VH-VL binders against N-acetylmuramate alpha-1-phosphate uridylyltransferase (murU). Designs and how they scored, part 32

Target 1, 242 residues: N-acetylmuramate alpha-1-phosphate uridylyltransferase (murU), of Caulobacter vibrioides (q9a2m1)
Amino acid sequence: MSQAPKIAMVLAAGLGTRMRPLTNDRPKALVEVAGKALIDHMLDRLVAASVETAVVNVHYFADLVEAHLRAREAKGLAPRIVISDERVQALETGGGIKHALALLGEGPVFVANIDSIWIEHAGAAVDAVAAAWDPERMDVCLMLASTTESLGFHDTGDVFLSADGLVRFKDAGEIAPLVYVGVHICKPEITADGPDGPFSLLPLWKRLAADGRVCGVAPEGLWMHVGDPQAKLAAEARLAEA
Short names: E, the ipSAE of ESMFold2; O, the ipSAE of OpenDDE; V2, 0.75 times the mean of E and O plus 0.25 times the DockQ between their complexes.

## First folded at step 15 (VH-VL; framework fv_ozuriftamab)

Design s1 (from q1 with light chain S51Y; at its last look DockQ between E and O 0.89; V2 from the best seeds 0.82)
Fold by OpenDDE, look of step 15:
Structure s1 (fold): chain C 242 residues (1-242), chain A 119 residues (1-119), chain B 106 residues (1-106)
Amino acid sequence: as target 1 above (242 residues)
Amino acid sequence: EVQLVQSGAEVKKPGESLRISCKGSGYTFTEYYMHWVRQAPGQGLEWMGGINPNSGGTGYNQKFKGRVTISADKSISTAYLQWSSLKASDTAMYYCARDWGSREYFDYWGQGTLVTVSS
Amino acid sequence: AIQLTQSPSSLSASVGDRVTITCSATSYVQYMHWYLQKPGQSPQLLIYDAYNRATGVPDRFSGSGSGTDFTLKISRVEAEDVGVYYCQQYHSYPLTFGQGTKVEIK
């Protein structure tokens, strides 16, 4: 049992183009779902998990994101906020982490995409990921959800999970029972050898998975992907029923 | 430069077997999935299936499952589509297409292999 | 299978005109992509994930939409844009394409 990470990378640099027209005048991070900004849904989860520092990358409407985060920090409703400035160019998931390596420091970190909102059924999902984390055994630990018990995700799934917690990515045209929901723990230095500029974590994960270094956990709950206005409405409807 | 080069046109009779090929170059062949898409004369595009060249894992459109086999030889960066018994309805242009692997869009396509099946 | 219906099935435009193609899905689609097949050529990727231009694609091409309704726009059509346009979904198997939209120049 290793200690849970105290620092998180919060990915908020996306353009949110699919969220238009809601993102015409604001970044996706500040779009409200059930009266709360998307980024605040995630920050609340991180605070509850005792995360002390949140490194947040910014790009689209960066000044609005920063102002929002500083205001929340001042109220004691967020971890210590550190801005990773991507105003020049959005660097995607892998590039964003690589760019922020000096800010993230040494040791494992949470990585959180703000696109996911979930309802917990059996304890904190973030804690479940932390509990599964073992730096000797793995370099990445993915938070996963069932495709049949989630909303807004593709039905094809992403991965299989073995009994001993190993992740296998699905083959071409294969249906997998689990989807990645945008939260994981990793050793951020795995991104150090990535290319310059923007790049995705997925190719890196697939290589690591082949070496048995990617694990996962599928906590009980309902995960909702909020990637467009329709998904937003669906998520709000489900939250209202809870 | 990424290139997908397919084998030449085929003229066959019903009942004959056939294997066509697609060779990838300019990238790491085992890090990208390969798919096959057919196009009947004057018709649209139809997804047939795909393969992970590294593991050999395959997935098929149920419409074609059992009638075609997708395979790969990673030692020569080549994917294959084969029939054990061709039908006249198999007459079409066949494309191999590279999948980036994240959201299954096809960023590179072969030049196509025309397969004509007639008595 | 998710069915994709494009509108229109065909159109004729003058050089410089604005062209709009729509793609409607029978159910929710997380990812939609667009291709162009020029006469006598293989399909080529234009737009991935609804709005991202593929490498080398001119900025006169743009994609939008979400859920069940997606749109491809050409702000100023050129002679080289002649061909058949296809939408393609990645949400459930089998992967499916729209029936195509044939674009001709007057």
Scores: ipSAE 0.839, ipTM 0.921, lowest interface PAE 0.6, mean pLDDT 96
Fold by ESMFold2, look of step 15:
Structure s1 (fold): chain C 242 residues (1-242), chain A 119 residues (1-119), chain B 106 residues (1-106)
Amino acid sequence: as target 1 above (242 residues)
Amino acid sequence: EVQLVQSGAEVKKPGESLRISCKGSGYTFTEYYMHWVRQAPGQGLEWMGGINPNSGGTGYNQKFKGRVTISADKSISTAYLQWSSLKASDTAMYYCARDWGSREYFDYWGQGTLVTVSS
Amino acid sequence: AIQLTQSPSSLSASVGDRVTITCSATSYVQYMHWYLQKPGQSPQLLIYDAYNRATGVPDRFSGSGSGTDFTLKISRVEAEDVGVYYCQQYHSYPLTFGQGTKVEIK
């Protein structure tokens, strides 16, 4: 009964400040890793998981993001692209989803950052998240990775998983074994009661986790956060080794 | 309008116990982490540890683990730093600092509590 | 622990001067922040996540850098900018601060 979402929210509106100077004349979504734009790496992973429509938010260099995505469509590449326009104000992760609610429709969606690159060791990681999704048990399902098998993320981790797959966010100064790697499934309406302006998903996730409504899965692989120029070079070096 | 108000200066002798406090106002106390940072005379800043006031969960700089206890009473929006046995080397200014729980930066600081441990 | 080294350790500036302070980390840092401690005061946040000015911080303050090398600039110093500037990392625990840069206005 629980089926994989066919719609993804792709978060491409960020300023990419830490990626400067590479983002002085382009958005982070269009920075290339191993000859492919960050957004294309993520879109290809979502298409491999049968995503049919990507709702992509835009803000910084929005016209360039749109032009890139239309060129991708002109090549006949999936998925279908719908633009969520945030040119007036960057809305952060929670605000972006809330702003796009009408475009996302009813039902669960994938939500994906554009700066997660990974190497799969035991199957498609996005499919593993979908396989764990159960809307009766959860409002959010996070893609997680071990801190010891991830690069470019802080060393302290983000979360613990129980035997039942429930997420607990770490406390102040605590070291956790797992990090969120930028892909999740959620019921997008969890953002509906948030402010109309910018807000982060993190406080909302912490409240939902306290109610036992946040789960996660840690598929095998190597995950890389491409957050700055050094991280881009490290990711390219690691991909060349694989 | 966020304020962190710390307890007053203390003069103590080695071996004595002490608890200092930090009361937060102007925000929802349980939605933010609270940290303690010390500054020895003429020295820089040193992170000691923090607490999630909602859960009571703590994390410590290993240097101070076992030397101090961080706690909070969310019913009165107050965090605490305490020693069971002070040393002269504990003479310092102690600050509480607020952290909303992402990226670990300290957006508001208390006024500081000077602790002097002498002869 | 990640050690942060600031340069210079101290400086004297005249009102209107441009001041540049660097912070070098011993290893990769995901997040870097900057604080000012004015004489007799507690620290105050200036810049978070390398680039973002905190609320109420004047436009003359800016931050830059990533990885292991970060910079704080004051485009035109004012008399009120006297104090000790600290960088602080979040990548690993313990959280650490640079040793400080004392700025005096002559």
Scores: ipSAE 0.763, ipTM 0.898, lowest interface PAE 1.2, mean pLDDT 93
ESMFold2 (binder alone), look of step 15: mean pLDDT 93; pTM 0.948

Design s2 (from q1 with light chain N52Y; at its last look DockQ between E and O 0.92; V2 from the best seeds 0.83)
Fold by OpenDDE, look of step 15:
Structure s2 (fold): chain C 242 residues (1-242), chain A 119 residues (1-119), chain B 106 residues (1-106)
Amino acid sequence: as target 1 above (242 residues)
Amino acid sequence: EVQLVQSGAEVKKPGESLRISCKGSGYTFTEYYMHWVRQAPGQGLEWMGGINPNSGGTGYNQKFKGRVTISADKSISTAYLQWSSLKASDTAMYYCARDWGSREYFDYWGQGTLVTVSS
Amino acid sequence: AIQLTQSPSSLSASVGDRVTITCSATSYVQYMHWYLQKPGQSPQLLIYDASYRATGVPDRFSGSGSGTDFTLKISRVEAEDVGVYYCQQYHSYPLTFGQGTKVEIK
C-alpha cells in the first residue's frame, strides 16, 4: 500500500463544444448540474480525499474559471489552487500534464476530468483508486465503471480488467465491459517524453499497458458522463432520485 | 507523410478466394488500428471490421463475420482482407482506413480496391 | 445497430451559399464524425467528435450537435466541396454511417 497523492491535476481546459448552448457564455467547468458547477463536483470529491493542492489548467473563458476557483479557495471549499495557463493553446490530456510538470512536483498525482459525476454505493471511489495504487507495480491506475451500469458513455467500453488488476485495452471492433470515467492516479513524468503541443494520454497508456504497468479499479456506484445537455438532464434526474 | 496504399483491382468469379492488402507508411504501424470499409456501386459506406496490428486482435461487423478474415503482418506494415469464397454480392470498392484509437474516427484512407465478382 | 439518417439526401447550391446537413440517430451517440467523399476519390475526414475540424479542413466547415441530432455546416460553399457527405457514429458496434448527402454546385 502506498500513500494517496496529495496533489491533483484537474483538467478544465476543454472547449465544451458539445455542451452548447450552455457554454456560449461560460466554460464547461462552470456549467451547473443539480445546482453545482461541474468543477465543484470534482473538487468536492478531491477535498473529501484529503487532496491538498489542485493544479487546474484553463483555456476557454479562463478568467471566469480562475475567479471561480479563487472564490472557493478563499472560502475554504477547495484545495490550494494552482493555475496552469493554457490560454495560448489547449494541450489535451497528455500535453496538459506535461505542461504542468513543474507545478505537479515529483510524486504521483490524481488526474481528474470534470466530465463525470457519480453516485457512490460502497465508499469513496477516489479512495478505492488510492488504495489500489502501487508505484512499484504500476505507473497508472485507472478508475473504471461498467458500461451496463453507467450513463452517457459509449457502449463499446474501453478496457478489460484482470483478476490481479491489470488493464488491457480493447482491440478494434471489440466490446469491453469497462469504461474509463476520467479519473486516475499516475506518475506525471510519464508525459515528459511526449511531443510538443497537444497530445492524448491514450497512446502512452497503451504502451504502458503492454508492459503491464497500467492497472485499474472498478468501484461500486453509478457513473454519469456529462458531455452534452441531454446527458446533463439525465444526470440531474438520477441525482434527484438518490 | 501518412499513406495507405492498397493492392490493385480484382476481377473474380463466384466461389474463388481472394486476399487484398493495405500497406501503411509514414507512421508507427502497430500503434494504430486498421479498419475495412466497403462501398457497393452507387451505395454508401459500410463498416466491415478492424484489427489491432500489434496484437492481431480483430473485431467484425456481424454481417460479415465468418465470411471475411482481417489480418495483418506488422513486419511489413500491411493489413489484409480475405475471402475464402466470393459471391457476386461482394462486388464493391474496399477501403482500408486508419483509426486513431480513442474515438474510432478514420483519419486516413487508402485509395480503395475495386473487387468485381461475376460469372 | 444505431441507424443514422441524413437530411437532405441531396442538394444543389450556388457558390457562396450556406449549406446545412443534418444527421439524426435512432439512439444516443457519444461521438459523431463527418466525412466527405469527392467524386472518384476516397472518403476524407472533415469533422471528428461533432465539432473539431480535421487537419487541413477549411474553417468554412463547422460541426455541431449532441445526443441524437448533429449538424454539418458549410458557411460559403465552393466548387471543390462537391461530393457526398457522411456522418458516422462511435457509440456502439457495429460502426454505422449515414446514407450520405450529395452536394452539387449549380
Scores: ipSAE 0.825, ipTM 0.920, lowest interface PAE 0.6, mean pLDDT 96
Fold by ESMFold2, look of step 15:
Structure s2 (fold): chain C 242 residues (1-242), chain A 119 residues (1-119), chain B 106 residues (1-106)
Amino acid sequence: as target 1 above (242 residues)
Amino acid sequence: EVQLVQSGAEVKKPGESLRISCKGSGYTFTEYYMHWVRQAPGQGLEWMGGINPNSGGTGYNQKFKGRVTISADKSISTAYLQWSSLKASDTAMYYCARDWGSREYFDYWGQGTLVTVSS
Amino acid sequence: AIQLTQSPSSLSASVGDRVTITCSATSYVQYMHWYLQKPGQSPQLLIYDASYRATGVPDRFSGSGSGTDFTLKISRVEAEDVGVYYCQQYHSYPLTFGQGTKVEIK
């Protein structure tokens, strides 16, 4: 708990192509669910977990993202915002973290997508990830959800979780009970040896998991991947029921 | 250049066994999944199953489970599809296809192996 | 299993025509992909995750859609675009393909 990150990397540089036409004139991060921008949903969750600084990468409609975040900051709302500029080239998840290393400081960080929304059933989910973080045991700690408690994610799952919290990625054609839902803690220096351009975290995670360095938690709740317009409407309907 | 090279066409009788192969080159074989896709004459594509060649772990379309065995030998970068007892209905083109392990799309395909099973 | 229905099942186009192919799923699909199988060839990836062109695919090919309804477009058909087009889902196993759309060039 005393090791909970105070800095988060927020991944807002995506093109949001599946969200079209809603993303024809704005980035996905600014698409609203229940009257609130996706990025604000996530920032509020991170603030509730005592995050003080969000490093936000930008690319598609970057000026709009920056203006939105500056307006939020001008209203006195936490967290403090630092922009990681990817206007020239989107760098994907691994490349984005590597590009932002100097901004992320020393020590572990949260990494969060902007397109996960959830309803908590027992306690704060982001706090559960922080409570499980132990840099002696792990380099990555994933927030996971059951496929049966998730909307908008594939039914086949991503990972298995051992009794002591170790992650194994599923094999080809295998069904796993848990999906990654877009929030994790990592040591950002795991990206340092990657290329300077775009690259995905997934191959790195698989190598780290083979060495027993990837853990996860599956807090209770309902998770919604807001990946397309139908998923947005489904998420709004579920939030109205809560 | 990534290449998937499959074994040659086969003509078999019902009840015979058969193993066909798919050799990958131009990439690290164990970092990608390998899948098998069949195409019956004049018909579309049908996923049969796949393997993680690093672990040997497999998953099957239930339609083919127990009918075929998928395996790999990572020391020679080769995946296999095997029948213990062919049926005439197994007559089809069989493709191997590479999957990098996210979103499960097939970015490279073998040239196909035609298997003909007739009495 | 999630069934994918393509429309039309076949079409005949002239060089330069605009071609639209649809793929409809029986239930929600997170990931949809498109392939072209040219005559006598294996399938080749055109579009992954609904709208991303695979490496080396010309920009006359585009994909769109989400949920249950997906579209592949060819803005100006060329003679080399002849073949059968397939959509393929990843949301649940078994992975499934559409029945195919045969495109012939006049």
Scores: ipSAE 0.768, ipTM 0.904, lowest interface PAE 1.2, mean pLDDT 93
ESMFold2 (binder alone), look of step 15: mean pLDDT 93; pTM 0.950

Design s3 (from q1 with light chain H91Y; at its last look DockQ between E and O 0.90; V2 from the best seeds 0.00; counts 0 for: pae E 2.7 > 2)
Fold by OpenDDE, look of step 15:
Structure s3 (fold): chain C 242 residues (1-242), chain A 119 residues (1-119), chain B 106 residues (1-106)
Amino acid sequence: as target 1 above (242 residues)
Amino acid sequence: EVQLVQSGAEVKKPGESLRISCKGSGYTFTEYYMHWVRQAPGQGLEWMGGINPNSGGTGYNQKFKGRVTISADKSISTAYLQWSSLKASDTAMYYCARDWGSREYFDYWGQGTLVTVSS
Amino acid sequence: AIQLTQSPSSLSASVGDRVTITCSATSYVQYMHWYLQKPGQSPQLLIYDASNRATGVPDRFSGSGSGTDFTLKISRVEAEDVGVYYCQQYYSYPLTFGQGTKVEIK
């Protein structure tokens, strides 16, 4: 067993175009779900997991995001905030991590997409990922959810999970039972050899998975992807029932 | 530059077998899925299936499952679509298309292979 | 299978006109993609993930929408924009396309 990472990369640089008109005057990170900003839902989870530092990339309405984060930091409601400035260009998931390598340090990190909100049924999902993390065995540990027990994710799924925790990505046209919900642990240096500019983690993950270096965990709970106004309403309805 | 180059037009009779090809270049062939999309004369686009060239894993539209086989030879960066027994209704333009892999949109397309099946 | 219905099926516009094409899905889809097939050519990607322009696509093209309703807009149509436009979903298998919208220039 390894210690849980103390630093997280929070991905908040997306344009959130699908959230329009809600993102006409604010970034997706500051859209409220059930009275709380999307980014705050994630920050609360990270704080609960004893994360000490949050590296947050910013792009669309970067100043608003930064101001919000500084305010929460000042109130003790967030980890130490470090801004990864992507105002010039959004770099996607892989590019964002690569750009922030000096800020993230040399140890494993949480990577968190703010698009996911979830209800936990059997303990903290972030802790489950941390508990599964083994740097000798894996380079990436994905948080996963059942496609039948999640909302707003594609029904085709993303991956299969073996009994020993290995992840296999689906083939073309194949339906997989599990979907990646936007949170994982990784060795951030895996992005070091990526191309300049924006790039996705997915090709990198597929290569690593072929080498048996990607694992996953599927904690019990209900995961909701908040990618558009309809999904937002659905998530709020479910949260109200909880 | 990414390019998908398909084999030439085919004229066949019902009952004959056929294999058409799609060669990828300008990128790492095994890192992207390849799909086949057909277009009957004067009709729209129809997804047939796809393949992971690295693993050989395939997926099919149920409409075509059992009638066509999708395969790949990664050593020569080539994907294939084949029929064991053609029908007249198989007359169409066939496109190979590269899947970006993240959200299954097709960012590059072959020039198309026209297959004509008639008695 | 998720069915996609485009509207209109065909339209004729003058150069410089604004063109709007809609795509309606029978159920929720996470993203929608758009393609243009010019006469005698292969389809080409225009918009991915509902609103992102593919590489080389002019800014007169824009995409929007979510849920079941998506829209492709051409702010100022040009002669080179003639062809058939298709929407495409990947939310569930089989992958499906709209029936197409034929755009002609007067």
Scores: ipSAE 0.296, ipTM 0.766, lowest interface PAE 2.3, mean pLDDT 93
Fold by ESMFold2, look of step 15:
Structure s3 (fold): chain C 242 residues (1-242), chain A 119 residues (1-119), chain B 106 residues (1-106)
Amino acid sequence: as target 1 above (242 residues)
Amino acid sequence: EVQLVQSGAEVKKPGESLRISCKGSGYTFTEYYMHWVRQAPGQGLEWMGGINPNSGGTGYNQKFKGRVTISADKSISTAYLQWSSLKASDTAMYYCARDWGSREYFDYWGQGTLVTVSS
Amino acid sequence: AIQLTQSPSSLSASVGDRVTITCSATSYVQYMHWYLQKPGQSPQLLIYDASNRATGVPDRFSGSGSGTDFTLKISRVEAEDVGVYYCQQYYSYPLTFGQGTKVEIK
């Protein structure tokens, strides 16, 4: 538990253009699945893993995101909310973390997208990521899912996972069994040498993986990427079945 | 400036072998994947396969598997497309195209190599 | 393999017209990329991930859509926009392109 981060970076700054028309008047983070905003689905999972503070970046409809989160706090719901303001420029995943470094502190943090929802079959998936975290062995620990136990992710996968938990990113045209599902633990300072503007984590992850510093776990469950209106309907159908 | 420079046009006969090349410059060659795309005369674009130049790992469109070999020499930042035995139906423009390794979109393309196979 | 069907297959437009090209997939593809191949040139990336303009692509180009149906728009076409436009999916191998939409500018 002393290894489990108490702080999460929650990535809510995206334009959500593939969710249109549902995002014409709200950010993707506030699109509802089964009556609950995407960001609330993720915050509830993080709270169940003992996260105390969520640093949430904002850009598209930032005032609506802030109002929603303050209303959540007013209801007495954890976690505590800190806003990382990206109204001037969306910074992508790496840029967003770098911009928020002072808010995130020096220890490891969770990083979570808002557009993954899942059904757990054996234990809490976020806890499994925390249980695997070992800062002496890794700089990043990814939450992964089987392509055969996921919806809304591409069929060709992202990564392979060795028996000892090391991640290898797939080669060109290769089919991999696992996808990254939008939750990881990292040392946020890995972004410090990146540019001050937008940049992606993926090239950084590939460099770290080549050094054996990226690990992952694939907890059992059903993962759903809610990236467009069709995916939202599919996720609601699966939640209704469960 | 990222640049992909391909080898020159080729005129060959059926049954001959051929290797064409694509040299990348202006970026770290091993950080990006390289793909080959063909365009038969008057036709659209067709993905043939790709390579991770760092690992040498390849993936092929099944239509071309066993007909071509994709390879790379990272010491000279060059990718290759090779046939052991050309057919007349291999007459086409062949492009190399760079993929940064996510969601397989091709941000830079070579100028193309026209391969003509006729008896 | 996932087939992509573009509509129309060709069109002729005057400078300043709005041009709309659609791409429909036979099954769910999540994202779509768009390319322009100008006469005698290699393809060039216009739009990636359905809606993001590639570096240097002017604001008159925009992309939209999700799932199986995607659209590329040129708000005010210019003479240099002539060529063949292709959509491309990466959801499943083999990677596939649409059959192309030839745009003529008069």
Scores: ipSAE 0.509, ipTM 0.828, lowest interface PAE 2.7, mean pLDDT 92
ESMFold2 (binder alone), look of step 15: mean pLDDT 93; pTM 0.950

